# Designs tried in a protein design chat: VHH binders against Uncharacterized protein YOR385W. Part 25

Target 1, 290 residues: Uncharacterized protein YOR385W, of Saccharomyces cerevisiae (q08909)
Amino acid sequence: MRGFSGQPLSDDDNYRIEKTQRNTIPERLHFSRERNMPIASIFGTRGYFVFSSEQSYDKFKQTNFNISTLDADGVGVPLFHIVQSYNVIGKITRSSPDFYIYKYVLQGVQDPPLYSDCKVICQDKVFRLCKILYCEIYAHQGFFETKYDFFYPSKTQPVKKYQIIKQSNMRDLYSTLDGMRFRWHVKFYSDHFRLMFLDEDRLNYSNSNQKERQKPDQGKSKAPDFVIGHYTRTFSDILPRSTSKCSNLIIGEHSKPDSLGITTVPDLTQEFACQGALIHYLLHIERERK
Below, E stands for the ipSAE of ESMFold2; O stands for the ipSAE of OpenDDE; V2 stands for 0.75 times the mean of E and O plus 0.25 times the DockQ between their complexes.

## First folded at step 11 (VHH)

Design pa1 (from k5 with S59Y; framework vhh_3k1k_2; at its last look DockQ between E and O 0.03; V2 from the best seeds 0.00; counts 0 for: pae E 16.1 > 2, placed apart)
Fold by OpenDDE, look of step 11:
Structure pa1 (fold): chain B 290 residues (1-290), chain A 120 residues (1-120)
Amino acid sequence: as target 1 above (290 residues)
Amino acid sequence: QVQLVESGGALVQPGGSLRLSCAASGFTFSSYAMRWYRQAPGKEREWVAYISRSGDTTYYEDSVKGRFTISRDDARNTVYLQMNSLKPEDTAVYYCAAHEYGFLDDFDYWGQGTQVTVSS
């Protein structure tokens, strides 16, 4: 498994992200770069941490949340912390979130808080590091599908929400984000997910394929997938270490190449990262049940 | 033991008013921002209102802006939701929530909820 060194992956069948300027594709999906986002576990802590870059992850391993070593971009601090809800203390009802995603926020000490519920973790003369509740995830088990609702309680206006749907008989996940539809596709016996944008033509094809599992339509060439991201599991978590990389998210992004820290991650990337974090957790749960 | 207990839910007519209360115990109430959520039948739970630790900052969901008011009384360890001009669409179970989070640990405090029904 090629360790992602933070450099853009070569376009191969497994890791290609399409860069397009096509007018038929939403402008938000006109990517200029790939962001490599490690997902890691930290010994003694719950859940998983999503980093904004390989460089940030590496720096974290060296500094372990030492604010004195942080730059204005926040390289060396996790972007997200995802945890599963504790059912023992404080969860009174089944209607409580199943997962929480916390966001780390780095600001100047004199800057007004970006979020109202900014819990200060550490502070020096220059920077303030806060942790906020960024996203709540509610899982709803249906007969044929599981729905995951994403809520962003920390955002003031408008309240943002989106949904991921997993069919009971499939490992693929379907998401709707800001009116756009996406598919996390995974092959059988694989933990590598490809994130694909679903345009109208592709939506029609996917619906037909669900029906056509009965008859492979002889002759319709599958339109090439517009792949915009990847989730890939790493084998680095085999040995218990203080900090272990468990997986990587690779997300197409429209940003400057030097955007490595938590302060300059676009909203769309953050949303995909939240989805990726959930995928990672779900895979973990599945493995533990076996 | 940490506990949140919602009360005040009732059946009211459209245009009516209702005040919900959430009594907190077992933790330092004044150190926590408080939130109200609601869940209507067959719908997802949605955020309704937020009040900061100091009480100086409040946020509301767009559908309740101008009608609902969140407030807190730290001396009584209670957060309130004043609901005016109630609509049938406001029918839901309302939940009070406090969230403790830090670098390593997090705790979720939820009440059992209180039923609000707006019907003619």
Scores: ipSAE 0.165, ipTM 0.556, lowest interface PAE 2.4, mean pLDDT 83
Fold by ESMFold2, look of step 11:
Structure pa1 (fold): chain B 290 residues (1-290), chain A 120 residues (1-120)
Amino acid sequence: as target 1 above (290 residues)
Amino acid sequence: QVQLVESGGALVQPGGSLRLSCAASGFTFSSYAMRWYRQAPGKEREWVAYISRSGDTTYYEDSVKGRFTISRDDARNTVYLQMNSLKPEDTAVYYCAAHEYGFLDDFDYWGQGTQVTVSS
């Protein structure tokens, strides 16, 4: 088992994304590479941590949060921490979120703080690592579906909102951001989710034109999947009092291949990573109910 | 409706003093950290001063440290910038900004600015 034995993920596991310049796919999704973002459990903590790269995760395992020097790119620290809220009364009354996502940000020690209410995790003479509340997730349980609303904190009004929808009897999740629709698709008996862009305009175009003209290399098949990312579970040896990698989140992005730290993760990648972190947590909750 | 209004900009002689005010409305002022920025003609906007929401932490850009003092009055929903020992290099439009958590943006709200001119 590749995850169990510690072997790296490979393309033979079909964890690739589609890299395209098709004009029917929004330019923001014309990705140049995949970012592998490990999700891990840290002994003695609640929730799960998302790392910006395998290299960052490997470095973090050596130090945990006992960091003597901070890297300028933020290699060796988490990007996100997702935690389920324990405020049961607030969740029942819908007055508090079901999940919090915290983000780790790197700031110069001599620079003015951008986040006056951040929690300082560690610092050296040059940088400090702050933890901020980045996203709140509210679950709205209905009879036919559960909606997960992602809100970025505001003292007055929400600044940005994204939604994931899960049908009550289905494992697939659907999301919308910036007018684009996505599907996290999972096959039966699997924990491998594929993030796909839903190109409804291409499907409608194909259906309209199949009557008049059939190109030699195009049949009546559906339009190809436009896979943009993956969530996969990892099995590794469990060691007492350790950090354990639980899963990998693989997201397409525009970035340099050597952009390994938290300071260079594109905004769109961060948005999909928050969705993947929720998926991971929901799978954990389902497994604990057994 | 969130609004930040700067005032108190004027023409002053080198070595003079001036106090800028920024009146806030449309939000809970005591919940925000506040900052002053300035922009000289043809220059990039630059940070000047910061005050935490409680008022107990302040920071200053190096060229104004010891000369400028930021303060806040939560009862009046106002942040101030006391500017002493003014130099011609301090000539700029001064802006205040309210800080809140937000994705993709560094600041949520900006004022319209007030002109400070330091000339003999």
Scores: ipSAE 0.000, ipTM 0.139, lowest interface PAE 16.1, mean pLDDT 75
ESMFold2 (binder alone), look of step 11: mean pLDDT 83; pTM 0.838

Design pa2 (from k5 with S59V; framework vhh_3k1k_2; at its last look DockQ between E and O 0.41; V2 from the best seeds 0.00; counts 0 for: pae E 15.2 > 2)
Fold by ESMFold2, look of step 11:
Structure pa2 (fold): chain B 290 residues (1-290), chain A 120 residues (1-120)
Amino acid sequence: as target 1 above (290 residues)
Amino acid sequence: QVQLVESGGALVQPGGSLRLSCAASGFTFSSYAMRWYRQAPGKEREWVAYISRSGDTTVYEDSVKGRFTISRDDARNTVYLQMNSLKPEDTAVYYCAAHEYGFLDDFDYWGQGTQVTVSS
């Protein structure tokens, strides 16, 4: 129930992503389009799959895992697969990840192997599709908060790590990524999360009694709650023995309008997609406990 | 079957050094990133160090950074943890671990641990 706006958000605001060239907003967040990334369940599998576009999801539904021809841009295959670890002993002792995120990568069959530890899903005469372990997520529940540590191992660069924090008795999640602070905000009894960039300069002024506000108008701006993405449920029934879309993850990015496949998803979008996948799974776990 | 066997745990004085080994069998060792964890009595198990499949990336938990070094020898199917400048707070059972990367698999491999005690 806490926001930086002086007025309640309307229903029309739930799906809007702000575009800006404001100097206090990092240029990496001056995006040109929104990418809609469906999250789906596939009968006979565990976990959830994230697709790079609606078009990619629609194409995948026509073939499922019987893929005979691979598209050069990677349209029609998943981008990520998130799975909850069911090793109860490892989770109780906090000695194993709580979630794994696998990534699908496309390689030319004539190219030298780049992923010696991949599992080949399929190939045709030109391309092969590999599945690799991309991210591990460890949950640490404390008295005042739960921390989710994301680890991104790589063979050719340092392991990237960041954290999502959920405070006790609140549904909002907070993260810091590349020095930028973010908030996944959700209204009470809603499953619609808004991903917001937190502008520290304006946030600090509005929450400090040790500094006077420099201008009255600075304290009334929506700039600290700059929206860069959304997670929202799809209100459709999951039919038995079917592939069905469960939710949409919508993220602002800098990319061409026809960037539809897995090969052209920007790195920052991929990182937010991993956060959105976790949110989706946490909502699933919450519903199963009721 | 997959086995991970830790060794090298001992009693050592503060400021001392110790090298742990973890011998692996039953899987393709060179295809896995390896990790060390530790657990003090009455405490939760915590991650200590990570080494990538190729060995060219290492990551450490903040409290051991600069004192501990993880390494691997793929010819001997062994991962090591060199521990320098040991403190009483490093007293724990140390475990090595690997995760099998897989489609539809969600299991992990653990050793039984080796005891490290840092005291006078």
Scores: ipSAE 0.000, ipTM 0.167, lowest interface PAE 15.2, mean pLDDT 75
Fold by OpenDDE, look of step 11:
Structure pa2 (fold): chain B 290 residues (1-290), chain A 120 residues (1-120)
Amino acid sequence: as target 1 above (290 residues)
Amino acid sequence: QVQLVESGGALVQPGGSLRLSCAASGFTFSSYAMRWYRQAPGKEREWVAYISRSGDTTVYEDSVKGRFTISRDDARNTVYLQMNSLKPEDTAVYYCAAHEYGFLDDFDYWGQGTQVTVSS
């Protein structure tokens, strides 16, 4: 039980997330653990799959998905499936939608559906596995920026809408979730993104830096970035296997340490995972165009 | 072959009402959630309304809340959009959409659209 020493973890320490109890940080971001979420491709399928844990990914590879092997936590089944729209009509208009994110939902057979549009994929005597359309992503290309709108059709009212903004001259992405602002930051020639919380002081700094690209303000002690997650590409699976890990998401989370399956992933983590999935897809598209 | 056919589009005055229909064929209509979209001239296509597979859940875009009602008749394989208190800003081509997906695949179906014009 490595004691939450509350000290900011240096970025150099193996993709660690800062655990804080600071009053200036929203309570929702007071994390107790890190969730490692592999993103993988499956041969013969479109898009990418986000897993709730390394253990879940490993089990999936071993079982090639068998409902009979699933536990109540849903270890061994993907959390999300992200795909790019292939609709010709939708592409012509470039506005409807660009990406779909599906969610896999595991419930007891006798449990009422959590989502109204729960399509049963498979069922046994104990569990029912459903796939739902969890999120639609609409890309809007502007002159200076691209906006990605996240629409959640399966969520109860009020409908949550989130947006990611990518400036044309930068690789960084900015997101807003529940009034909180975040930045996916990436270094030049890197595919490693750091997810950072932006407090009011940092927001002011980022706005000023857009104006002051001129003088490296030497003096303002850059408050250490509150890093809450990572996206990193993995080069390990070069050989075309049935299932290949492409990247990892590491997200700070407030949950039990034994939470490995799809049934106990917090909403905030799911939202970050959706963003991470999009980032992964965008990087893929960029690479294919080169 | 999967087909969605929209109808009911017309020219109406501000404050008027219109009912759109979308007839579906070539798939199990009752197994899918349905959506209405619209595209105004010079604007991007936008989501308007959603109805769940069961019909128990409906969701609307903010600008149409309280004015538009989405419904479905599974026996007729048809989804409807009742539009009341129409405004000039509602002028658009309206599209019906169904999204199909399985464990490892997905399909997106669209109609040809129907023109709604709100003008004095």
Scores: ipSAE 0.319, ipTM 0.693, lowest interface PAE 1.1, mean pLDDT 84
ESMFold2 (binder alone), look of step 11: mean pLDDT 82; pTM 0.830

Design pa3 (from k5 with D108E; framework vhh_3k1k_2; at its last look DockQ between E and O 0.01; V2 from the best seeds 0.00; counts 0 for: pae E 14.3 > 2, placed apart)
Fold by ESMFold2, look of step 11:
Structure pa3 (fold): chain B 290 residues (1-290), chain A 120 residues (1-120)
Amino acid sequence: as target 1 above (290 residues)
Amino acid sequence: QVQLVESGGALVQPGGSLRLSCAASGFTFSSYAMRWYRQAPGKEREWVAYISRSGDTTSYEDSVKGRFTISRDDARNTVYLQMNSLKPEDTAVYYCAAHEYGFLDDFEYWGQGTQVTVSS
């Protein structure tokens, strides 16, 4: 506990997120708070939408896409929209992605355009809301695992690529992002995934560094995992022909508590949100196979 | 009926040049950004090049920058990939793709690919 900083741990141990300032943990994982990101379905649309906060989702429910006034922080609009590709031939030949993730971007109407190609969803006299292709996901099924490759189209920067790996016969997912390793762990008969950082200094190696092995009484093997996020399924409303919240993503980040809109979501949080959106969709696909 | 048809793949020597074409039909070509991907044997598919709907913005994967050029001809509903200074590492099946950015219209279209082989 001494290496952790900030507020005391949450009273709800099921949704705890570790907060630390230890130098052995990458700086980007030095969280100040958690962000709650609802995932919802919207009647009459395909796929699922990720919101930057519960407040943003609640505001969206009241306005849907009939938005006359855009907030400067982007509260009340989606952050991401994930859809499954229906190009069956392209998926079989691996010539098309299995999933698309679109991002909603808010920009002042008087500012120079940051994107030459975007779909304007709505605008007022001050802001416009654009939808852009943010990420493409390719699934590759092997004998022992399925790999999900994430590609990020870029107009001015190299396309970034990382993978999520799901082993056959297991529900856990593993990812490597910017040199950091993570595990989405789920208990049997549960849809509650815990996102964990895998600390390389704590890994067990048979030919390990002898210097680290000479520290007795530091090897408490049951030390708590470094949990940085959660995916949980929920049903907050069941009204037909309306927007329904399907699940929540809870992700640790460094941000101010009033960071509620799409414009202030940190990049790393956005990457984990994309992973969580895929998990949600995979669970949906699994249920529809019955 | 939406269709993307790639052509122009061939066997070429290292240092050679090749122009790939992708002819589109069955949709409004000028409404789509276009991309090229490639897949080498035993490797995963990778993005190669992008061109915006207007044609004003292009981008390229690092290993092909300065060697490959994407362009479009909206009058002919065709996107091109000019490939210069070809290397054996460029050997792959090349795919053309169109994807509409849309709130309500999440269409995607892919071609079936054309083989490019670079060997001496």
Scores: ipSAE 0.000, ipTM 0.157, lowest interface PAE 14.6, mean pLDDT 75
Fold by OpenDDE, look of step 11:
Formats: sequence, structure tokens, C-alpha cells
Structure pa3 (fold): chain B 290 residues (1-290), chain A 120 residues (1-120)
Amino acid sequence: as target 1 above (290 residues)
Amino acid sequence: QVQLVESGGALVQPGGSLRLSCAASGFTFSSYAMRWYRQAPGKEREWVAYISRSGDTTSYEDSVKGRFTISRDDARNTVYLQMNSLKPEDTAVYYCAAHEYGFLDDFEYWGQGTQVTVSS
């Protein structure tokens, strides 16, 4: 039981998230811990489920998908459910979403709904669990790039939209969140993605490298990449089990160490989790086509 | 066969009214929450209105609040969008969508859309 000690994973430098207090880095990215978020498939169901912690995933498995008891933190309940749209039966127009991300929301029974579109899944005397359509993803294929537009229909003020861009000749994905720029970087023949923050200096460098195939100027000490997260595929998917963990998202986060359930996941973490879920699905699609 | 068919789209003058209909077939309509979306030329599709499965809950995008009304008739397997005080900015293709989902599953259907044009 690797206790979520909130400490950076000590094992592989490749899985570490930088904790920084640098003034050049936005305060939102001054992380206090890492959140490990399993992505799993469930036999007989569509898509993938993102959990808020390993503990939450484990509890879910133990309950055999029966949520009879809700705790205040929502441990044992998935955070997200991502599915591909029905291409054959339900998708009549190319302008329909390509993916849907549902969010599980736990609230007190007496609390006003956080979202207007709340499907009650289960309710006890204290808590209500809802499932909502959290995000619609629209894929736009261009000549040189594919754009993924994230639309949040359930958010009343203001409608949040952001975009991920994938260039046709690269596996990397670029995203912009709240004015910040990020890169999901993956090495050739790897399914391990590193989430990196792109500061202004690096943005200029990436734009210049597209122009100047020039010789890596040996001298400019490339400021180390500020890595804020990881996506890693797990090989455990060999046997058709009722539930299988397919991958892990590791995301830097500013939260309490005991934050394990769905009720205490910061917004920024949720956004990265949505991106990670999409990446996972895209990789799946790519593998099936081969 | 599952089908959603939108109708009622037309050319109207600013300040005018229009009622859209979406007729459903091939699935249990009463079990689905219904939504209207719209997509203007060169813009992204946007959510417009929502009505719950029971019909007891409705919600609207801020730009259409007070002007648009979503309703449903389960006996006729139809959802409606009454649009009043129409503005040029309301010009779009309007889509009907049906959604149902449980704890671990989901169902979603879309119509082909109907064109609404608001112009003087």
C-alpha cells in the first residue's frame, strides 16, 4: 500500500514533479504535492474512468461498482468518465462532439446543485451523488494540425473554453489554460507523456526552432523544463478483468495531503485530468488502427 | 432506428418569434434529458437550453435567458424551443440532443439541425 505521502515519487527522476517557488512561475503552479490519478476501464462499459487517487480506485474495486456508502470526500467514486461519441447511431453531423467527459459530483443532500444538469446516481440521507456532462470535446482536423476544442456546457459563468493542438508530424500536444501554455511531450516510441509549463522564454525558443533548423547553439543553458505532470501507460491490461488500470496521471497540485476523493480536486488538476483522459483515448484509438 | 428531427427553422426579422421542434423516435424519449445547441457560422457550437428528464428543471445560456423557453411533450416525443425577441446574434443552426446516462453508462443522440436566420 504505497501510502500517498504527498512526497514526490522517489523512484524514477522521470516521474518527478518540480516543486518551485520561483517568482517567474505562476503561483498556481507552486505545488505542494503530487496527485496520482489512475485511469481505468471497466468491463462491459464504454470509455475510461479517471480516479482522484489510487486509494479511490482501490476502494472502487473493492465495492465491485456498488456505491452503497458515500463518504464525505467521495473516495471510491470516479472523478471523470470519458467516452467517444456514438459515430454510427447518434452522430449525424460532423459538428457534434467527438468525446464527452462526465464528472461525478458529490454534494450534501441539502446543498443546492452545483450544476444545473445534474443526474442523480444515488442519494442517502446526507449525500447526493450526481453525474454531469462536464465537457464536450470537438476535434477539428486541419492540414497540418488537429485541434481539440474543450467546451464546458455545465458551467454557467463564464463558459470556459480551451484548446489542445496536435501537429500532424508530432505526437506532442500543446494546450493553453487560463493564459498559461503547456506541452505534453512524448519521446519517440514511448507512451509516457510529460506535462511541461512553457514560460515566455521557451515559447520564443519553440517558435524560433520552427524557423531555424540552425545548430543547437551549444551555449544557451536550456533552463530545465518545468515538469508539472506525467501520463504513463500501465501494462496491466493483458487480462480481461472486471476492472483494469490502464494508465496513471501524475499531476502537481496545491492541496492537502489527505485530499484523496473527488470533492477536493482543484480546478487546474481537473483540467489536466481531462487532457490526460483525452490523451489516453487518443492513444487507444491509434493502437486499434494499427 | 434512433432519430431526432429538428423543424421550425426559418428566416425572421429582429424582434420576431420562432418555435423549434425536435421529434424523437427509436428510443425511450421520457428517459432522456434534452438539450438545444446552436452553431453560428465560424463559431463554436454552444449550449442553449436544457430540460431534465422529468421536465421539472430547465436552464439556459445567459444570452438567451428571458427570451427562450425549452419545453417537452413526452406523449408526442417532442422537445420545443420557443424563441422570442430574436436577435441577429441568434442566427445559427440549432441542434437537438438527447442524453441519458447512469453510473457507468451513457447514451447520446443528435439531430441534423435546423437553420434559424435573424435578419432585417
Scores: ipSAE 0.561, ipTM 0.801, lowest interface PAE 0.6, mean pLDDT 85
ESMFold2 (binder alone), look of step 11: mean pLDDT 83; pTM 0.842
ESMFold2, look of step 14: ipSAE 0.000; ipTM 0.178
ESMFold2 (binder alone), look of step 14: mean pLDDT 83; pTM 0.843
OpenDDE, look of step 14: ipSAE 0.038; ipTM 0.321

Design pa4 (from k5 with D105E; framework vhh_3k1k_2; at its last look DockQ between E and O 0.03; V2 from the best seeds 0.00; counts 0 for: pae E 11.9 > 2, placed apart)
Fold by OpenDDE, look of step 11:
Structure pa4 (fold): chain B 290 residues (1-290), chain A 120 residues (1-120)
Amino acid sequence: as target 1 above (290 residues)
Amino acid sequence: QVQLVESGGALVQPGGSLRLSCAASGFTFSSYAMRWYRQAPGKEREWVAYISRSGDTTSYEDSVKGRFTISRDDARNTVYLQMNSLKPEDTAVYYCAAHEYGFLEDFDYWGQGTQVTVSS
């Protein structure tokens, strides 16, 4: 029972998230804890489900989503459902969304809907669970790169648009969120992605390295990468079970240690989770093509 | 077979009005929330308007608020987009879409689109 002690995972240095109070790092990235977010598949369903915690995933498995087990935090309910758009039915143009990310939203029955597009899935005397179309992802293949545009139709003001860029010759993904730049870095033959914040100094270096493939500048003490998250594939998918965990997202977060359910996931974490979900799907697609 | 067919697209002058229609067939129209999207030349497809299953809830993209109105007629299996005070920036192919989903399921239907051109 890996207790969410809010402490960085003690095990492998490779899974640690840096906690920093450096003034050069945006305050939003001054994390207090790590959130472990399982990504799972459910037999007979399409796509993948992102959970807000291991505990939430476990509860989901145990109860098979019995509404009577819902609590105020939404433990046991998936946070996101990502699906690929239908290629044959309903997709007429290549410009249609390639992926949809749905969000599960738990509210009190008397609470006004948080989103205009809130489809009620189930309701009891205390809680209302709804599902919304949270994000549409449009893939644009260019000659040298593929761009993934994240569109959030349910967000009323302002419409947020984010982008991930994947270069054709690299497995790494670059993202921009609220003016901040990030890199999902993966080693060769690995499915482990590290999410890194790119500061201005590093951005300049990455741009210069495209030009200077030549001389390993020996001397510039590469400031350690500020790692803020991880995507890791889990090998547990061997047996067709009703529900199987496929991967884990580990994301740095500023939240209370007891925040395990879907009701208390910060926006930034949700955005990274959407990116992680996409990465997971892309890896799946790549594997199926081989 | 599920089908969405848009109509009503035309060439109009700035400040003009246009009403788009999307006729649905092959599925239970009343069970679906409906959306309009548009795609301008060289631009990405963007969300324009939303109407709930019941028709009680509507939402709009910021650039069209106050000018566009989405409505539905379940008896005719049709969703409409009334477009007023049209601007050149509204020039695009407009698409009707049905996005429905359950707890673990989803449905995605699109029309072929209709061309709207706003030009002097």
Scores: ipSAE 0.386, ipTM 0.730, lowest interface PAE 0.9, mean pLDDT 84
Fold by ESMFold2, look of step 11:
Structure pa4 (fold): chain B 290 residues (1-290), chain A 120 residues (1-120)
Amino acid sequence: as target 1 above (290 residues)
Amino acid sequence: QVQLVESGGALVQPGGSLRLSCAASGFTFSSYAMRWYRQAPGKEREWVAYISRSGDTTSYEDSVKGRFTISRDDARNTVYLQMNSLKPEDTAVYYCAAHEYGFLEDFDYWGQGTQVTVSS
């Protein structure tokens, strides 16, 4: 069935992000603006692509990958490409990732080469657009939860980046990133996820046997839920055999108003975009099952 | 040619202090956010600290908050980790890493690391 809350993006206050300078909130979350990041399906390809702005997506639709001139800010190319792994390595061994996330990187043609797993997509006289493996995701299905481990790939020792936890029979997802904890919250019968920062002090009061601090001022000391992003599905008219926008990620960040290309996306925004891309893919998989 | 070279690791008594350095070359250092990671024997490599490319923002893993301070000197292409009130569980090989703009963490790009040992 179709989702109830897959609304198009608008200037509606329902997609607002908390903008604060409060000292109880980590400084990295003191956002100045919202970035809208379209997620699209490109005909003839697997998986989904994340764009750095609506303007970048609109420009990409004019050229696809037939790019004769690369923009210096990287407008008009994707930022990420998420694909589900084919599990065809012999018998199911669970020794390979469940998802790959690739990143598009703009590099000067005279700059040192990227890692050996770089694939050159296109080049002009000044810039080279490369596609690199950015992240591997391993899913571990348990009885009460599924854990998604995000790794930076390495030939020898992949570095575990963070984990997303989805509890069984619940749609919310919980994650950590750089020591900060987050919740992707979704209401029943909705496909609108709200990304929220979770106050660490409030998380430590969950058990009834923890009475060491008897007199916390809960009404004054409790930080409110802190919305920093959204995932929404779109119902735009999708033409067959074309590039189609499927959904949008709206993520808070600190950036200049004209930050439209892939070269100016803050690294924290990039990580939330990877989480949102997984959510999009998981929703797609669920729709195919039904 | 991109290089990251960590230094400053040593044997230190509990409660002591160390300052680690990571010298970078072969890329535009000021365009990258930098992180420190550590790996104890028999354990997975774990994140320790982050500093944004501008230096405006830092963050830390919970067990090191208030004890460790990350900083950067873009004129010297160097990131630092000041470690105070060291504990035996801080014993590890420490690695610096560059993120953003397509920097990947893999063995060929990481330096040798620098060993920190906290022992009574």
Scores: ipSAE 0.000, ipTM 0.300, lowest interface PAE 11.9, mean pLDDT 76
ESMFold2 (binder alone), look of step 11: mean pLDDT 83; pTM 0.842

